# Ledger of designs, part 30: VHH binders against Sulfite reductase [NADPH] flavoprotein alpha-component (cysJ)

Target 1, 215 residues: Sulfite reductase [NADPH] flavoprotein alpha-component (cysJ), of Buchnera aphidicola subsp. Schizaphis graminum (q8k9d3r237to451)
Amino acid sequence: YKPAVATVLLNQKITGRNSTKDVHHIELDITNSNIVYTPGDALGVWYQNSSQLIKQILKLLSIRISDKVKVKDKIITIFEALKKNFELTTNTKHIIQKYTDVTQNKFLKKIISDNKKLNNYVKKTPLLKMIYDHPKKLSSQQLISILRPLKPRLYSISSSQSEMNDEVHITVGVVKKQISGTIHLGGSSSYLSQFLKIDDSVKIFVEEKSNFRLP
Key: E = the ipSAE of ESMFold2; O = the ipSAE of OpenDDE; V2 = 0.75 times the mean of E and O plus 0.25 times the DockQ between their complexes.

## First folded at step 21 (VHH; framework vhh_7pa5_2)

Design z6 (from w6 with E100Y E102Q; at its last look DockQ between E and O 0.48; V2 from the best seeds 0.68)
Fold by OpenDDE, look of step 21:
Structure z6 (fold): chain B 215 residues (1-215), chain A 120 residues (1-120)
Amino acid sequence: as target 1 above (215 residues)
Amino acid sequence: QVQLVESGGGMVQPGGSLRLSCAASGFTFSDYDMSWVRRAPGKGPEWVSDISGSGDSTYYADSVKGRFTISRDNAKNTLYLQMNSLKPEDTALYYCVKEYYQWGEGYFSWGQGTQVTVSS
């Protein structure tokens, strides 16, 4: 499935300053795309990871940003690979297991040996936090072997194409958490709300989902 | 399937009152923060009010503070918005919104909305 390219028209915070919630309304220009959607459909967004996050992870793992890796039969830098091809925010049991295997970290070995502990750890510990707490020098290839491929995030479309022929609108909840010395940002939400600017391009697609119809 | 159905909208004169309701189904209602979002013609959405799953925490936009009251009945799976001292600028389509988090991201489920028109 080939995603279409859209352009950011508007990024507006719709919650007040006194709100604990950070919610953004985003409008995308789809004029040069063949995107067709109905109210209730979902918009798939191919986000990119933060350069800052990437650099932080690589630093913790003593990996040079210029190291070369093979991804989908292409040789690219580890930086580029992490930018576009792998998830860096969410942790999983599988990732923890792989990281433990590679690092042989004693603490993590104890965690993975207890299902209750592992379940709790996964829920509370983003990938960066795990690495931050348990840094180990890795090769770029080892890192890639641990990570999951980046998957698009699906947002409910909050516009009608009949009214907005060349635009599609989504609402994004920004995730930002302070976790024991690290700041955790949602991958897609931070990408959409903070990193993308007006006139920037983003890769999108429509997934049919019939749960919402605008009058 | 998540379903949110708004009701209670209508036309009122300035200074009037309306009470909106949102019937929720398809999920554990008390586990989720709920919100009212409104959209006026030609304008972007405005976050009006939200309430925590337990009902212990509420938020109001400055534009509605002191006039609107959000509440919920978790036993009835229903969200409410009491709107008093309505103004013409309150005219909008009001949506009941469910907030949820998946894959480390924040998302929203929307109802179909109920129209509120404040006019003399």
Scores: ipSAE 0.858, ipTM 0.951, lowest interface PAE 0.5, mean pLDDT 94
Fold by ESMFold2, look of step 21:
Order: C-alpha cells, then sequence, then structure tokens
Structure z6 (fold): chain B 215 residues (1-215), chain A 120 residues (1-120)
C-alpha cells in the first residue's frame, strides 16, 4: 500500500460526560494525497505509542529511558524507538516465546509447553500485562529482540467521498475507566483521540473493501 | 463479513413514534456492545445511545433521555431503538454501530443508516 499524509481538521468527542466510553469523530483532510476510497474501505493509520505506556514498560524491565539502540540504520534512544517503531500492546505466541526464552520465567515456560494454555494466554494477556506480571531486568537490545514492528491499525471509514470530496472521517474510542490496576493500555485509538490536534499530520493509507478484522 | 442493516425509518409528525431495527450478521452478536449514532443536517455525528452485549447496561445522550429506549434481542441478532415524543431536531440519518474494544482501544463498524424525518 502507499502511505499518504493527511491533516487533522476536527477531533471531537461525541460521547457525553457520563459515558464510560470516550469516542471521537475525526475528520482528515486528504487534499493533495490522491487518496480515493469507496464504501466498505478501511483507513489504515500509523500511530505513536504513548509516553506513559513506554515508561511503564521500561520501568518494569529496569531499562534506562536514555539507552541507545540501532533501528533501521539510525541510532536513537530506546524511548524514541518504542514510540514509533514497535508494537507495545498486542501480544502474540511469538512474543511470548521470546520473552520466556529471555527471562526464563517458570510460569511462562509451563504456558508455552502446552498449546491449549498458550492459546488461552494469548487471548487474555496483552503485552504490558505479561511484563507487569513477570518483570525482569533486560537490556535494551533484549527488549528490541522480543518486539514486533509497529503495525498500522484499520478503522472503518464513516464518510462518503461522493459527499465529501477531500475528506475522510473515522471514529475512534477508548474506555474512560481503567481496570482496577494502574496500568494504562493504549495505542492507536489513544494517539488519535488524545494527542492529535487540528492541523497535525497523520500518516494513512486506504485498504480497499476490507471488513474490520473481527476476533 | 460484518453486516448491519437498519430499517424502520420514515416520515413522522412531531410527537409521533418510530421503532428502528438493525439486523446484524457475520459476528457473535451478544459478544459486542452496540450503539445508535445519528447525523442531523449540518453533518455533526451524535452518539445517541449504547447497550452492553448482555443488554444489562445502557447509555443515553441527554438530548434523547426519557424519550428513546435502546434494546436488543440476542436470540434474533437484532438491535432496536424505540423513539417516542419525536421532535423536528430528531431528524437525522440513524446508524447502527457495532463496538469492538481490544485492550481499551475502540473500533466501530457502521451500517448504511436509516432516515428519520420529523416534520408536519
Amino acid sequence: as target 1 above (215 residues)
Amino acid sequence: QVQLVESGGGMVQPGGSLRLSCAASGFTFSDYDMSWVRRAPGKGPEWVSDISGSGDSTYYADSVKGRFTISRDNAKNTLYLQMNSLKPEDTALYYCVKEYYQWGEGYFSWGQGTQVTVSS
């Protein structure tokens, strides 16, 4: 797919104060992007991981925020690397295997030795929760070796290009109330709803005639 | 393939009633929160109401509270919006919306909408 850059025209909360859901309507200007979309298409969005999420992970792994790593032939801090380059929310069997190998965690070793247990663990355990439950001192290089590249997120398009020539509209949401712990889970929807402001740029693409992926 | 098909819209006089329906297919209906969102003339979407997968928890915007009732029939995979005491400002295209939350991040699938027009 070919990425384009859009400009934020509107970012408006559309749920009321008493809702536990924080839902935003976002309008993006696609003038000069050559983007064309039709009903049923989805908008792919590259996002940035929140500073809060990054700092939680680094603290749990005893990694200094200023450590340097090499990413795509660039030397940057581990903080900058995690912000733009790596998936920090979704867990996978591959990630769990690598984390278990690096940490030698006894509980996780039992999980990965049984396919049924591993399948169940993946379904209920986001990456941050796994690290929170099983912290370990790691090097920045070990952390990078466990993680997967950041994957853009797909959002259903809520506009029609026949009605709005140079705009694309999406709806994003987060839950206002957190689970009882202090862990804040966030990613693409948090980036779009909470950090993007009018006139900010966002990197996007169109995925033709795809339904949003269902669990 | 997620499919949401709204029906029950139409023209009605002020003070009248309508019941919107949304037939859902392509997913396990009872696992997901559902909502009604409307777009009145002037293009601003409004989150009208939502209901939990089980049907036990509901939310209403202040503009419709006491007049509208959201409900669902999980055996029939159908979402409803009973609209009473309709006002001209309720005129809008009403969308059935499937809500999907993964680790606190929300994603939404939209129907095509059904037009409600409240006019004499």
Scores: ipSAE 0.637, ipTM 0.871, lowest interface PAE 1.3, mean pLDDT 85
ESMFold2 (binder alone), look of step 21: mean pLDDT 89; pTM 0.890

## First folded at step 22 (VHH; framework vhh_7pa5_2)

Design aa1 (from w6 with E100Y; at its last read DockQ between E and O 0.60; V2 from the best seeds 0.78)
Fold by OpenDDE, last read:
Structure aa1 (fold): chain B 215 residues (1-215), chain A 120 residues (1-120)
Amino acid sequence: as target 1 above (215 residues)
Amino acid sequence: QVQLVESGGGMVQPGGSLRLSCAASGFTFSDYDMSWVRRAPGKGPEWVSDISGSGDSTYYADSVKGRFTISRDNAKNTLYLQMNSLKPEDTALYYCVKEYYEWGEGYFSWGQGTQVTVSS
């Protein structure tokens, strides 16, 4: 499937200043796309990881941003690969296990050897945090082998195409968490809310879901 | 499948009261924060109020603080919004919203909405 390209029209925070929640209403222009949707569908957003996050990870792992890696039979820089092809903001048991295998970290070995400990660890430890706490020099290829492919985030569409014509609206929650010496941000939410600007392009698609209905 | 069904909307005079309800199903209700979001004609959405899964934490927009009360009955899988001292500017479509947060992302599921009209 080839995603369509939309343009950011509006990004508006809809929570008040005193709210602990940072929720944004985002309007996208889909005029030049073949996007068709009904209320209740979901909008898939192909986000890109932040340069800052990428650089931080690479620094911790002593990897040069210019290192070359093979991704989907293409040779690209590790920076580009992390930017567009891999998830960096989620952690899984599998990732932890793979990272442990590559690093041979004694602490993590103890964690993965106990299912209860692993379950607890994965719930509270983002990828960056794990790396931050247990840095080790890796090759770019090793890093790629540990990571999961980037998956789009699905947002319930909060607009009606019949009413909005060539627009699609979504609501995005931005969560920022300080975990020890690291800051955790959602990949897509931060991309949409902080990195994209008005008139910027974003790759999207529609997935049929029943999460929202307009009268 | 997540289902959110709002009810209780209607037309009232300024100063009147309404109580909105949201019947939730398809998920463990008590595990999720819930919110009310409204959309007035010609305006963007406004985050009106939210309540934690346990009900021990609430938030209100300044525009409704002191007038609206959000609550929930987890045993009944129902979210409520008591609206007192209603004003014309409260006229909007009110949505019940399920909040879900994961790995720094906030996702929202919406009901169909219930119309609230405040007019003399």
Scores: ipSAE 0.895, ipTM 0.967, lowest interface PAE 0.5, mean pLDDT 94
Fold by ESMFold2, last read:
Structure aa1 (fold): chain B 215 residues (1-215), chain A 120 residues (1-120)
Amino acid sequence: as target 1 above (215 residues)
Amino acid sequence: QVQLVESGGGMVQPGGSLRLSCAASGFTFSDYDMSWVRRAPGKGPEWVSDISGSGDSTYYADSVKGRFTISRDNAKNTLYLQMNSLKPEDTALYYCVKEYYEWGEGYFSWGQGTQVTVSS
């Protein structure tokens, strides 16, 4: 609930060069944030989407990055909206349905009419790939109407405040997938591991253990 | 909820052996990759080893390759780490870790850890 700002102290890849996994240990300074956490709590992170991903999507949809949109009664550029307010990496049945409705794409109409095909498509097709395969000129407001609001990501806290009362540590897995010649990254993991640099600020909050469940 | 309980740590002489166990509950164990991560005093975490959900694929850090063996028993929901030819630099708190990957994102659940001390 109560957002705070932390500063990045350390970002260390902890998997070896021969590992197929890319895992980062991240240390955040929470001095003067009034954050308190206990064992079992999670750290919520409000990530930002990469400028590269935003520009790719806008180009495929023929949208100028300076176009204005309304988000929660505020008027901001489409670039700012996509950077901080919307999910750009995960695809969902809801997003596919809306994209199909707006674009009237014939291939996607067949996908959504068959639940088995839709289930398989969702699993295999990140948002960027769907747009890349089926581009269409859209207005900025049409794009916003398709997307889901950005949700913070919850990371298990790997530090103890009894040992380090001014720091919080998290572990982040980074997944890179090449699909049809395009590299696809997760929104939060790429932000934390690649975009966020030492001394940068990150918006965080604590999620109590009672509300935090991993699958 | 996810619960990971490590056991099998203790003190051992250099050259000795230990077997760590991790009892897992609160999730379908065989669906998830598992790992061992260690923290030596005053040092950051080191990714020691991991194993796929089926158990057919494994990874070892260079520092432990040839000496440590990760395994799992999916019928007993238990992860293991056999540690042979132990060295003083293997002294650390060893954590059982559940790996969860969704599209593009990786998350981890940690046990409380079990202490391994290698000293004369």
Scores: ipSAE 0.786, ipTM 0.917, lowest interface PAE 0.9, mean pLDDT 90
ESMFold2, look of step 22: ipSAE 0.611; ipTM 0.867
ESMFold2 (binder alone), look of step 22: mean pLDDT 88; pTM 0.884
OpenDDE, look of step 22: ipSAE 0.868; ipTM 0.959
ESMFold2, fold request of step 23: ipSAE 0.753, 0.781, 0.767; ipTM 0.909, 0.914, 0.911
ESMFold2 (binder alone), fold request of step 23: mean pLDDT 88, 88, 88; pTM 0.882, 0.882, 0.882
OpenDDE, fold request of step 23: ipSAE 0.886, 0.881, 0.893; ipTM 0.962, 0.961, 0.967
ESMFold2, last read: ipSAE 0.751, 0.744; ipTM 0.911, 0.909
ESMFold2 (binder alone), last read: mean pLDDT 88, 88, 88; pTM 0.879, 0.881, 0.876
OpenDDE, last read: ipSAE 0.882, 0.883; ipTM 0.961, 0.962

Design aa2 (from w6 with S35A D50T S52D G53S; at its last look DockQ between E and O 0.57; V2 from the best seeds 0.00; counts 0 for: pae E 3.7 > 2)
Fold by ESMFold2, look of step 22:
Structure aa2 (fold): chain B 215 residues (1-215), chain A 120 residues (1-120)
Amino acid sequence: as target 1 above (215 residues)
Amino acid sequence: QVQLVESGGGMVQPGGSLRLSCAASGFTFSDYDMAWVRRAPGKGPEWVSTIDSSGDSTYYADSVKGRFTISRDNAKNTLYLQMNSLKPEDTALYYCVKEEYEWGEGYFSWGQGTQVTVSS
């Protein structure tokens, strides 16, 4: 699928103020794009990780925001690297294994040695929670060696091109709750709900929804 | 594959009642929160109601509170919306929505919708 650029037309919260859920309806202008979609397709969105999430991770790992790191032949700050280049919310078996190897954490060593425990842990534990529960001082280069490249997130399309609009609409939800010492927010959902405003540009693509459904 | 099929829409006069149903398949229905969302022609969507996976907790938009009742039957994999005292502004396409949250990030699956028209 080839990326296209869309312009934000609307970002509107559609749940009440007293709801524990923060759901946004987002309308994107795809005029002059060659994008075609049908009902049931998904929209892939490239996002940036929130500054709040980045700062929490760096604090837990005793990494200064200004520390430099090498990414694909460029030297940039760890903050910039994390903002645009790496996944910060999704946890995987590979990430857990690498974090365990770098930290030598005793609890995590037991988890990775038992495939059933590892399967359960990865399903229940976002990246930030793992780091919060098992912090350690790392170098910025060690941190990016653990992480996976940022991948676009998929959202169900709630619009139809047969309605004679060059638009695509998605619905994004975020749960607002207090969590002692950790925050469990989606990177893409936080970006879409809290950062994007009218006339901002966002990179997108269309994909069959079933190909990218996460458990 | 997740499938959500709405039914029970139609035309009613103001003050009338309708009961919407949503047959769910392709996932463990009792594990997920469910919602009804409506979209009037030319307007943005409105989050009408949600019900948690067990059926114990519900949310209603102020525009429908006291008139609409969301419920679910987890044995039949079916979501319901009882709509009473219908008003012309309730005219919309009503969608059944499966809510999935992963560490605070929401993913939604939509049905095709059922039309509700309130007019004389």
Scores: ipSAE 0.330, ipTM 0.726, lowest interface PAE 3.7, mean pLDDT 83
Fold by OpenDDE, look of step 22:
Structure aa2 (fold): chain B 215 residues (1-215), chain A 120 residues (1-120)
Amino acid sequence: as target 1 above (215 residues)
Amino acid sequence: QVQLVESGGGMVQPGGSLRLSCAASGFTFSDYDMAWVRRAPGKGPEWVSTIDSSGDSTYYADSVKGRFTISRDNAKNTLYLQMNSLKPEDTALYYCVKEEYEWGEGYFSWGQGTQVTVSS
């Protein structure tokens, strides 16, 4: 999908102060886009990773933020690459295996050798946590080889274009988890709710879904 | 495919009661936290209440505490909202919401909503 540029109009927490859940109502201006949507469609959001998260990862891996890498036939810094091109908040069996291969970590070798252990580990251990628990000096290229390309997150649209015209609304849940000394945040949810400000731009697209249509 | 169908809405006088129901299908109902969210005319959405997957833990917005009760029947794949002592400010479209969290991301599936109108 070719993304369009939207502008943040509103970011409002809709859960109460006493709620353990942090849910935000986000309104985006799509006036300068050709975005068309119907209730029930999904909004794809191209988020960017946190600078703090990137720095944490690079520090743990002893990689300089200025190191150069090749991404899509472009030479850029590892920092820029991680900011825009790779996922950092999810873990997969494949990532764990690749990381184990590169690091030769004995603990992780035991984990990947047992399917039950691996399944449990991948469910409970974000990428940052894995790296935090098992740091190893890597090259920037090695890191890139381990990571997955960044994918947009899809949110159910909670507005009607017939009513809102040049606005699209989504509901975003933010989860902050403290996992053994590290903080885990969703990539897109934190981007939308914490990092973007009013009047900031975000790349979006609409994915049509054959699901429920909001009235 | 996830489907949430609300029912039980209507018009009542202040002080009256309504019981909303939400029939869920297309997913393992007992695995997910469920919530009610309402949207009043001209206002943004308000998170009304949440119940965890087991039904053991509940949350209520301050505006509805003591008046509303959220419950669920996992065997029937049904979510409920008992609304007592209704006020005009409770007038809104009430949505049944499925909560899904993955890797720090919170996603929500919405029903079509049921209209609740409290007026004299």
Scores: ipSAE 0.835, ipTM 0.937, lowest interface PAE 0.5, mean pLDDT 93
ESMFold2 (binder alone), look of step 22: mean pLDDT 88; pTM 0.879

Design aa3 (from w6 with E100T; at its last read DockQ between E and O 0.60; V2 from the best seeds 0.73)
Fold by OpenDDE, last read:
Structure aa3 (fold): chain B 215 residues (1-215), chain A 120 residues (1-120)
Amino acid sequence: as target 1 above (215 residues)
Amino acid sequence: QVQLVESGGGMVQPGGSLRLSCAASGFTFSDYDMSWVRRAPGKGPEWVSDISGSGDSTYYADSVKGRFTISRDNAKNTLYLQMNSLKPEDTALYYCVKETYEWGEGYFSWGQGTQVTVSS
């Protein structure tokens, strides 16, 4: 990916106060990077999951934040693993199946046995919601076995390097959804818009237009 | 491949009108919210207007309310922005934007933009 470290220069909401959409213009400093881009390229952002989300999940699963887990041949805390190595905001049929297998939850068994039900469930039920509705004590390793590796989010670059030699600009939509007592936020959008502050560092890379895929 | 091609920009006098169009391809147009974003010289981007996939919901920035109208023709895969009573401060590069939302994330695909210049 040829990752580089950028610093946040600006985070500006570009939607009006009366807008139901929360869209942010983000400017990143790439002065000390070898980043080269053209308009239309995508910027990959390596985000980190929120501490709050992690704690919520671990609490529901009765896992201590200090528990050790093996990730990519490294032993780290489950907290660190969830923060940097796994996706927590995207649910999938596979995750649901794995969670069902581990928990032996009767409700979820019924869901996964019916394709229509499963399709509907996965579309409307974030991971946190699933766990919230069906909590089970798990080991840290069990949790890791269920989750998917964290993937960077790709944002279309909205700047020209010819004009902004040392900056790259992206536009990020922040979506907040309350689903039956739980709050769902995008992993990267929340990271960029809420957790990162001016002068904070973020790991990024450029993906050429030819390789860009819409999520 | 997502393609967004804006047209209809130009130079007009204050009080004039322009109609921008955006030809979309490479995706199911009606499934996505679309927006117009503009960037004036020396200023950051401004979210001007957006419209839902079905066209039943619209938004306008306060700066353009009453003057601009966003619309879409899903059969033609085209987004429009009717701009009336144009002001010098409306001078900007106007971008057609495809909005994609997934799992709390909002992604945006941009056209190349069309220049609107309002000057006496």
Scores: ipSAE 0.880, ipTM 0.965, lowest interface PAE 0.5, mean pLDDT 94
Fold by ESMFold2, last read:
Structure aa3 (fold): chain B 215 residues (1-215), chain A 120 residues (1-120)
Amino acid sequence: as target 1 above (215 residues)
Amino acid sequence: QVQLVESGGGMVQPGGSLRLSCAASGFTFSDYDMSWVRRAPGKGPEWVSDISGSGDSTYYADSVKGRFTISRDNAKNTLYLQMNSLKPEDTALYYCVKETYEWGEGYFSWGQGTQVTVSS
């Protein structure tokens, strides 16, 4: 894919006050980006995890925001690593197994020993809820060893270059999901709709329609 | 593969009626909320209406309340929009939208749209 940096031109809520859904129309300036897209292509977005989500995770694991960690070739703070480098909402069997191994949690040991229980737990339990229910002091390096790298998220493109040669438009939405206590999730659609403002930069790419076909 | 195919658009005089259909395939239709979104020429999208996967809950924009009715037939994998008392300002390209949510984070899939033109 060919990454580029776009600038936010418009971020407008299009659902009314009485809707349970908070849907935004977003227009991005791609002038001089060499991006070309056609109807049916998708826009890939590298998002940032919310600071609130990061702070909740670090508090539950007794990790200081300023702790340093090695990510590939770099030494950076754990806060910056979690903001841009790792998935923080999705839970997987691999993540659950690694968290259980690192924490030695008795409840989770029973879950991972039974495939039916593990399958059910994965479906019902986002990462933050697992950590909230089973907190443990971890090192920053242990935490990132559990996590998966952040992956860009794909959004359907709602504009046409035949009409808007220098822009790409997407529509994103969120529904507030309450997770135990004051746990807040903040992923890609939240980043785009709630935190991205006019003139902000966002890293993007185009995923061509042929990449979505089933063989 | 997700496919959404709208039909039923056309030209109609003010006060007339149209019924839009959206044939859905490639996913378990009843598991997903569906919506109709419209775009008038030169304007951004307007969220017209949505309906829950079961069909039990609906939402309408103020501009269409009392005139439009969203419905779905989960046995036929089809979404509908009954549009009555049409006005010139209803002229737009109408899109069928599949609403996917992952822990409250929405990722929407769009059809190609069907044109509705309300003119004398």
Scores: ipSAE 0.669, ipTM 0.878, lowest interface PAE 1.2, mean pLDDT 87
ESMFold2, look of step 22: ipSAE 0.595; ipTM 0.859
ESMFold2 (binder alone), look of step 22: mean pLDDT 86; pTM 0.859
OpenDDE, look of step 22: ipSAE 0.827; ipTM 0.949
ESMFold2, fold request of step 23: ipSAE 0.600, 0.633, 0.667; ipTM 0.859, 0.873, 0.886
ESMFold2 (binder alone), fold request of step 23: mean pLDDT 86, 86, 86; pTM 0.859, 0.857, 0.860
OpenDDE, fold request of step 23: ipSAE 0.876, 0.877, 0.877; ipTM 0.965, 0.964, 0.964
ESMFold2, last read: ipSAE 0.644, 0.653; ipTM 0.866, 0.881
ESMFold2 (binder alone), last read: mean pLDDT 86, 86, 86; pTM 0.861, 0.857, 0.857
OpenDDE, last read: ipSAE 0.872, 0.877; ipTM 0.964, 0.965

Design aa4 (from z2 with E100Y; at its last look DockQ between E and O 0.50; V2 from the best seeds 0.67)
Fold by OpenDDE, look of step 22:
Structure aa4 (fold): chain B 215 residues (1-215), chain A 120 residues (1-120)
Amino acid sequence: as target 1 above (215 residues)
Amino acid sequence: QVQLVESGGGMVQPGGSLRLSCAASGFTFSDYDMAWVRRAPGKGPEWVSDISGSGDSTSYADSVKGRFTISRDNAKNTLYLQMNSLKPEDTALYYCVKEYYEWGEGYFSWGQGTQVTVSS
């Protein structure tokens, strides 16, 4: 899917101040896009990673933000690469294995040698937490080789284009967790709820999905 | 496939009561937090109430505290919203919502909604 550019019109928390739930209603302007959607479709959002998260990771791994890496056919800084091209929040068995191979961390070696332990670890330990607990100096290329490409997140559309011709609405659940000495934020949810501002641009696309029907 | 089907909506006079139901299917109901969200005409959505998978924890918007009660019957895969002392401002389309997490993100599945109208 070729992404279109939308503009943020509204970002509103719809849960109360005392609620443990942080849910946001987001309205996007799609006037300058050829976006067409029907109730039940999903909106794909190409989010970007936070600068703070990137800096934290790079610091832990003793990588300079200005280091150059090759992403696809372009030479860019590791900072830019992590900002737009790689996932930084979700851990996977594969990532853990690769990180273990590169770092030769003894603790992680024990974890990956036991499927039950590995399954538990991957469920409970975000990427930042793993790195935080087991920092190792890496090259920028090594880091890139470990990470997964950034994938868009799909949100059920909570609007009707028949009523809102130039707008599309989504509902975002914000993920924020204190995990030991680190704060874990959802990549897309934090991007949408905290980092994007009114009038900012975001890359989106529509994917047919049967989840929501507006009357 | 996840399905959420609301029922119980209707027209009532101020001070009246309604009980909404949401029949859930296509997933392990007790594993997921559920919520009611409403959308009034010309307004954005409002988070009305939520309940944990086990039913042990509930929360309410200030606007409905003391009047609305969320509950669930996990054996029947059904979510409820008891609405008492209804006010005109409670008029809205009420959605049953499943909250779920994937890949470190929070998402929602929505029902089709049931209309509640409070009017004299």
Scores: ipSAE 0.843, ipTM 0.941, lowest interface PAE 0.5, mean pLDDT 93
Fold by ESMFold2, look of step 22:
Parts: C-alpha cells; structure tokens; sequence
Structure aa4 (fold): chain B 215 residues (1-215), chain A 120 residues (1-120)
C-alpha cells in the first residue's frame, strides 16, 4: 500500500428522493499526493466505524464505553478500539465460532456443528444481528478476541486521470438495514457517504486492477 | 474480470428513439441489480434507472419517467435501456453499472459508456 491523504471536494447524492438506494458520487482532491491510477484501478479507503454502531454493540454486551483494553501493546478505551481497529459489520464463520465459544450460546452451538447450517447463517446474519439475537455480558477483552482487524475497503474509480489529473472519483452506495426497528449504519460506505463532508481528509491508496476483485 | 460493454448509442433527432444494450460477463448476471447512469458534458453523474437481479423491481429518475424503460434478459446476460421521446438534455455518455451490496454497503462496477447525442 502507498497511502496518501485526500481532501473531499464533493459528496453528492445521485439517486432520487423516491429511491430506496442512497448512492453518492464523491470527488477527492489528490493534488501533490503522488497518486497515479489507470483505468480499472480501485481506491482503497481507511474508514472509521460509526459511534452509533459501537454503542449498540457495547449496550447489547453490557460493556462500558470507557472500559480499557490492550490493542497491539497500547491501552485504549474499548470505544476507541472499536472505532479504528476492528471490523464491526462483516460476519464470518470464524467470528461466529468465537462468539459461540465465549458466550456458550446453545442455539449457536447447533449452528456451528453443521457446516451447511453455518454457511447459511453467515450469509443471512450480519454481526450486529447475531449479537442482538444472542446478547451476553462480555468483558471488553473477550469482545476484542472475537473480532477481526479492520481492513480498508476498495471502490471502483469512476474518473480518468488523463481527464482529471488532480482528482479521483468514486461511487458509494448505502441501503439502510433495520434490525428490530433500529437503523444500522454500514462501515466504510456509511463513513464515506454520511459522515465525510467537504474539506475533510480521508486516508486512501490505489489498488492495481490486476489485484482488484469486487466485492 | 467483470466486463460491461455498452452499445447502441449514436446521434438522433429530438423526439426519436434509441435502445442501449449492455453485454455482461465475468459474473452471475441474474444475482445482481443493474443500473444506467449518465454523465452530460461538464456535469456530474445522474442515476437514470435501475433494475433488480430478477427484473421484478425497477426505478427511474423523474427526468426520464414515462420515456425510458429499463429491462434485462438474464438468459442472454444483457441489460437494456429503451429511450423514447428523446430531448437534447438527454445528450450524455451512458454507463452500464453492476451493483453489489454486502450488509447494506454498495459497490459498483462501470462499463466504458456509450455516447448518446440528441440534436436538432
């Protein structure tokens, strides 16, 4: 990765007011960043998890927002750790197995005992939904042990550097999903579309098209 | 590996019709929502229309409702946009777009676009 910092020039919703899809066109200033991209390349974005998502997870697990945890030889609050260091939206077989181990949840034990059931569950159940359905008091360190490190997200670049030498453009979509009447904000796409504003900085990199695989 | 190739653009007089096609390959076409997005000269992109993977649900921008019809043929891996009653303001580069949503987060793959020019 060759990271750089870009500045938001434009964040414009391009879907109509009647659409169930919330799609944003985002223009980023890369002047003097040494970024070079070609057609088919992707833009990697380091994002932060929303405070709303973090608070929902901590409430369901009876964890105080100010609790301290050790993350890579640093002691920080659990809130800070979840904001920048861990994936909070994506569920995986590994996460489900670990959550089952630390909670000893009987329903989830049945799920993980059969790969077919586990495959179906992971497809249908985002991380927040699993925790919502099967809450348990955990320590902050137990929660950290379940989660995977945060990874940047890749977006197709919709601009050409031959036409827009000092800019990179991406398209970001959100379909807000409710779980029991609560709207869940996604990770990277929510960060980009809902929380970044003009003149904000965002950490980015270019991923060569030969390495880029959607999703 | 995802490939989206638009065709069917060209020059047409106001009031005319044009049908755009998008040949899709490198993915299971019927599993994904698809869209048409256009970009007029010097303008930002406009989300023209979208269609669900099955074809059962469609949406249109207010500016094209009643004039444009999106459709898909999942047996031929092809997306279509029928454009009727064309106006000069419909002049734009029209892109075929593949949509992918994971946990409410949307990602998009773009074709190279096909030019539509409506002039008197």
Amino acid sequence: as target 1 above (215 residues)
Amino acid sequence: QVQLVESGGGMVQPGGSLRLSCAASGFTFSDYDMAWVRRAPGKGPEWVSDISGSGDSTSYADSVKGRFTISRDNAKNTLYLQMNSLKPEDTALYYCVKEYYEWGEGYFSWGQGTQVTVSS
Scores: ipSAE 0.598, ipTM 0.861, lowest interface PAE 1.6, mean pLDDT 86
ESMFold2 (binder alone), look of step 22: mean pLDDT 90; pTM 0.898

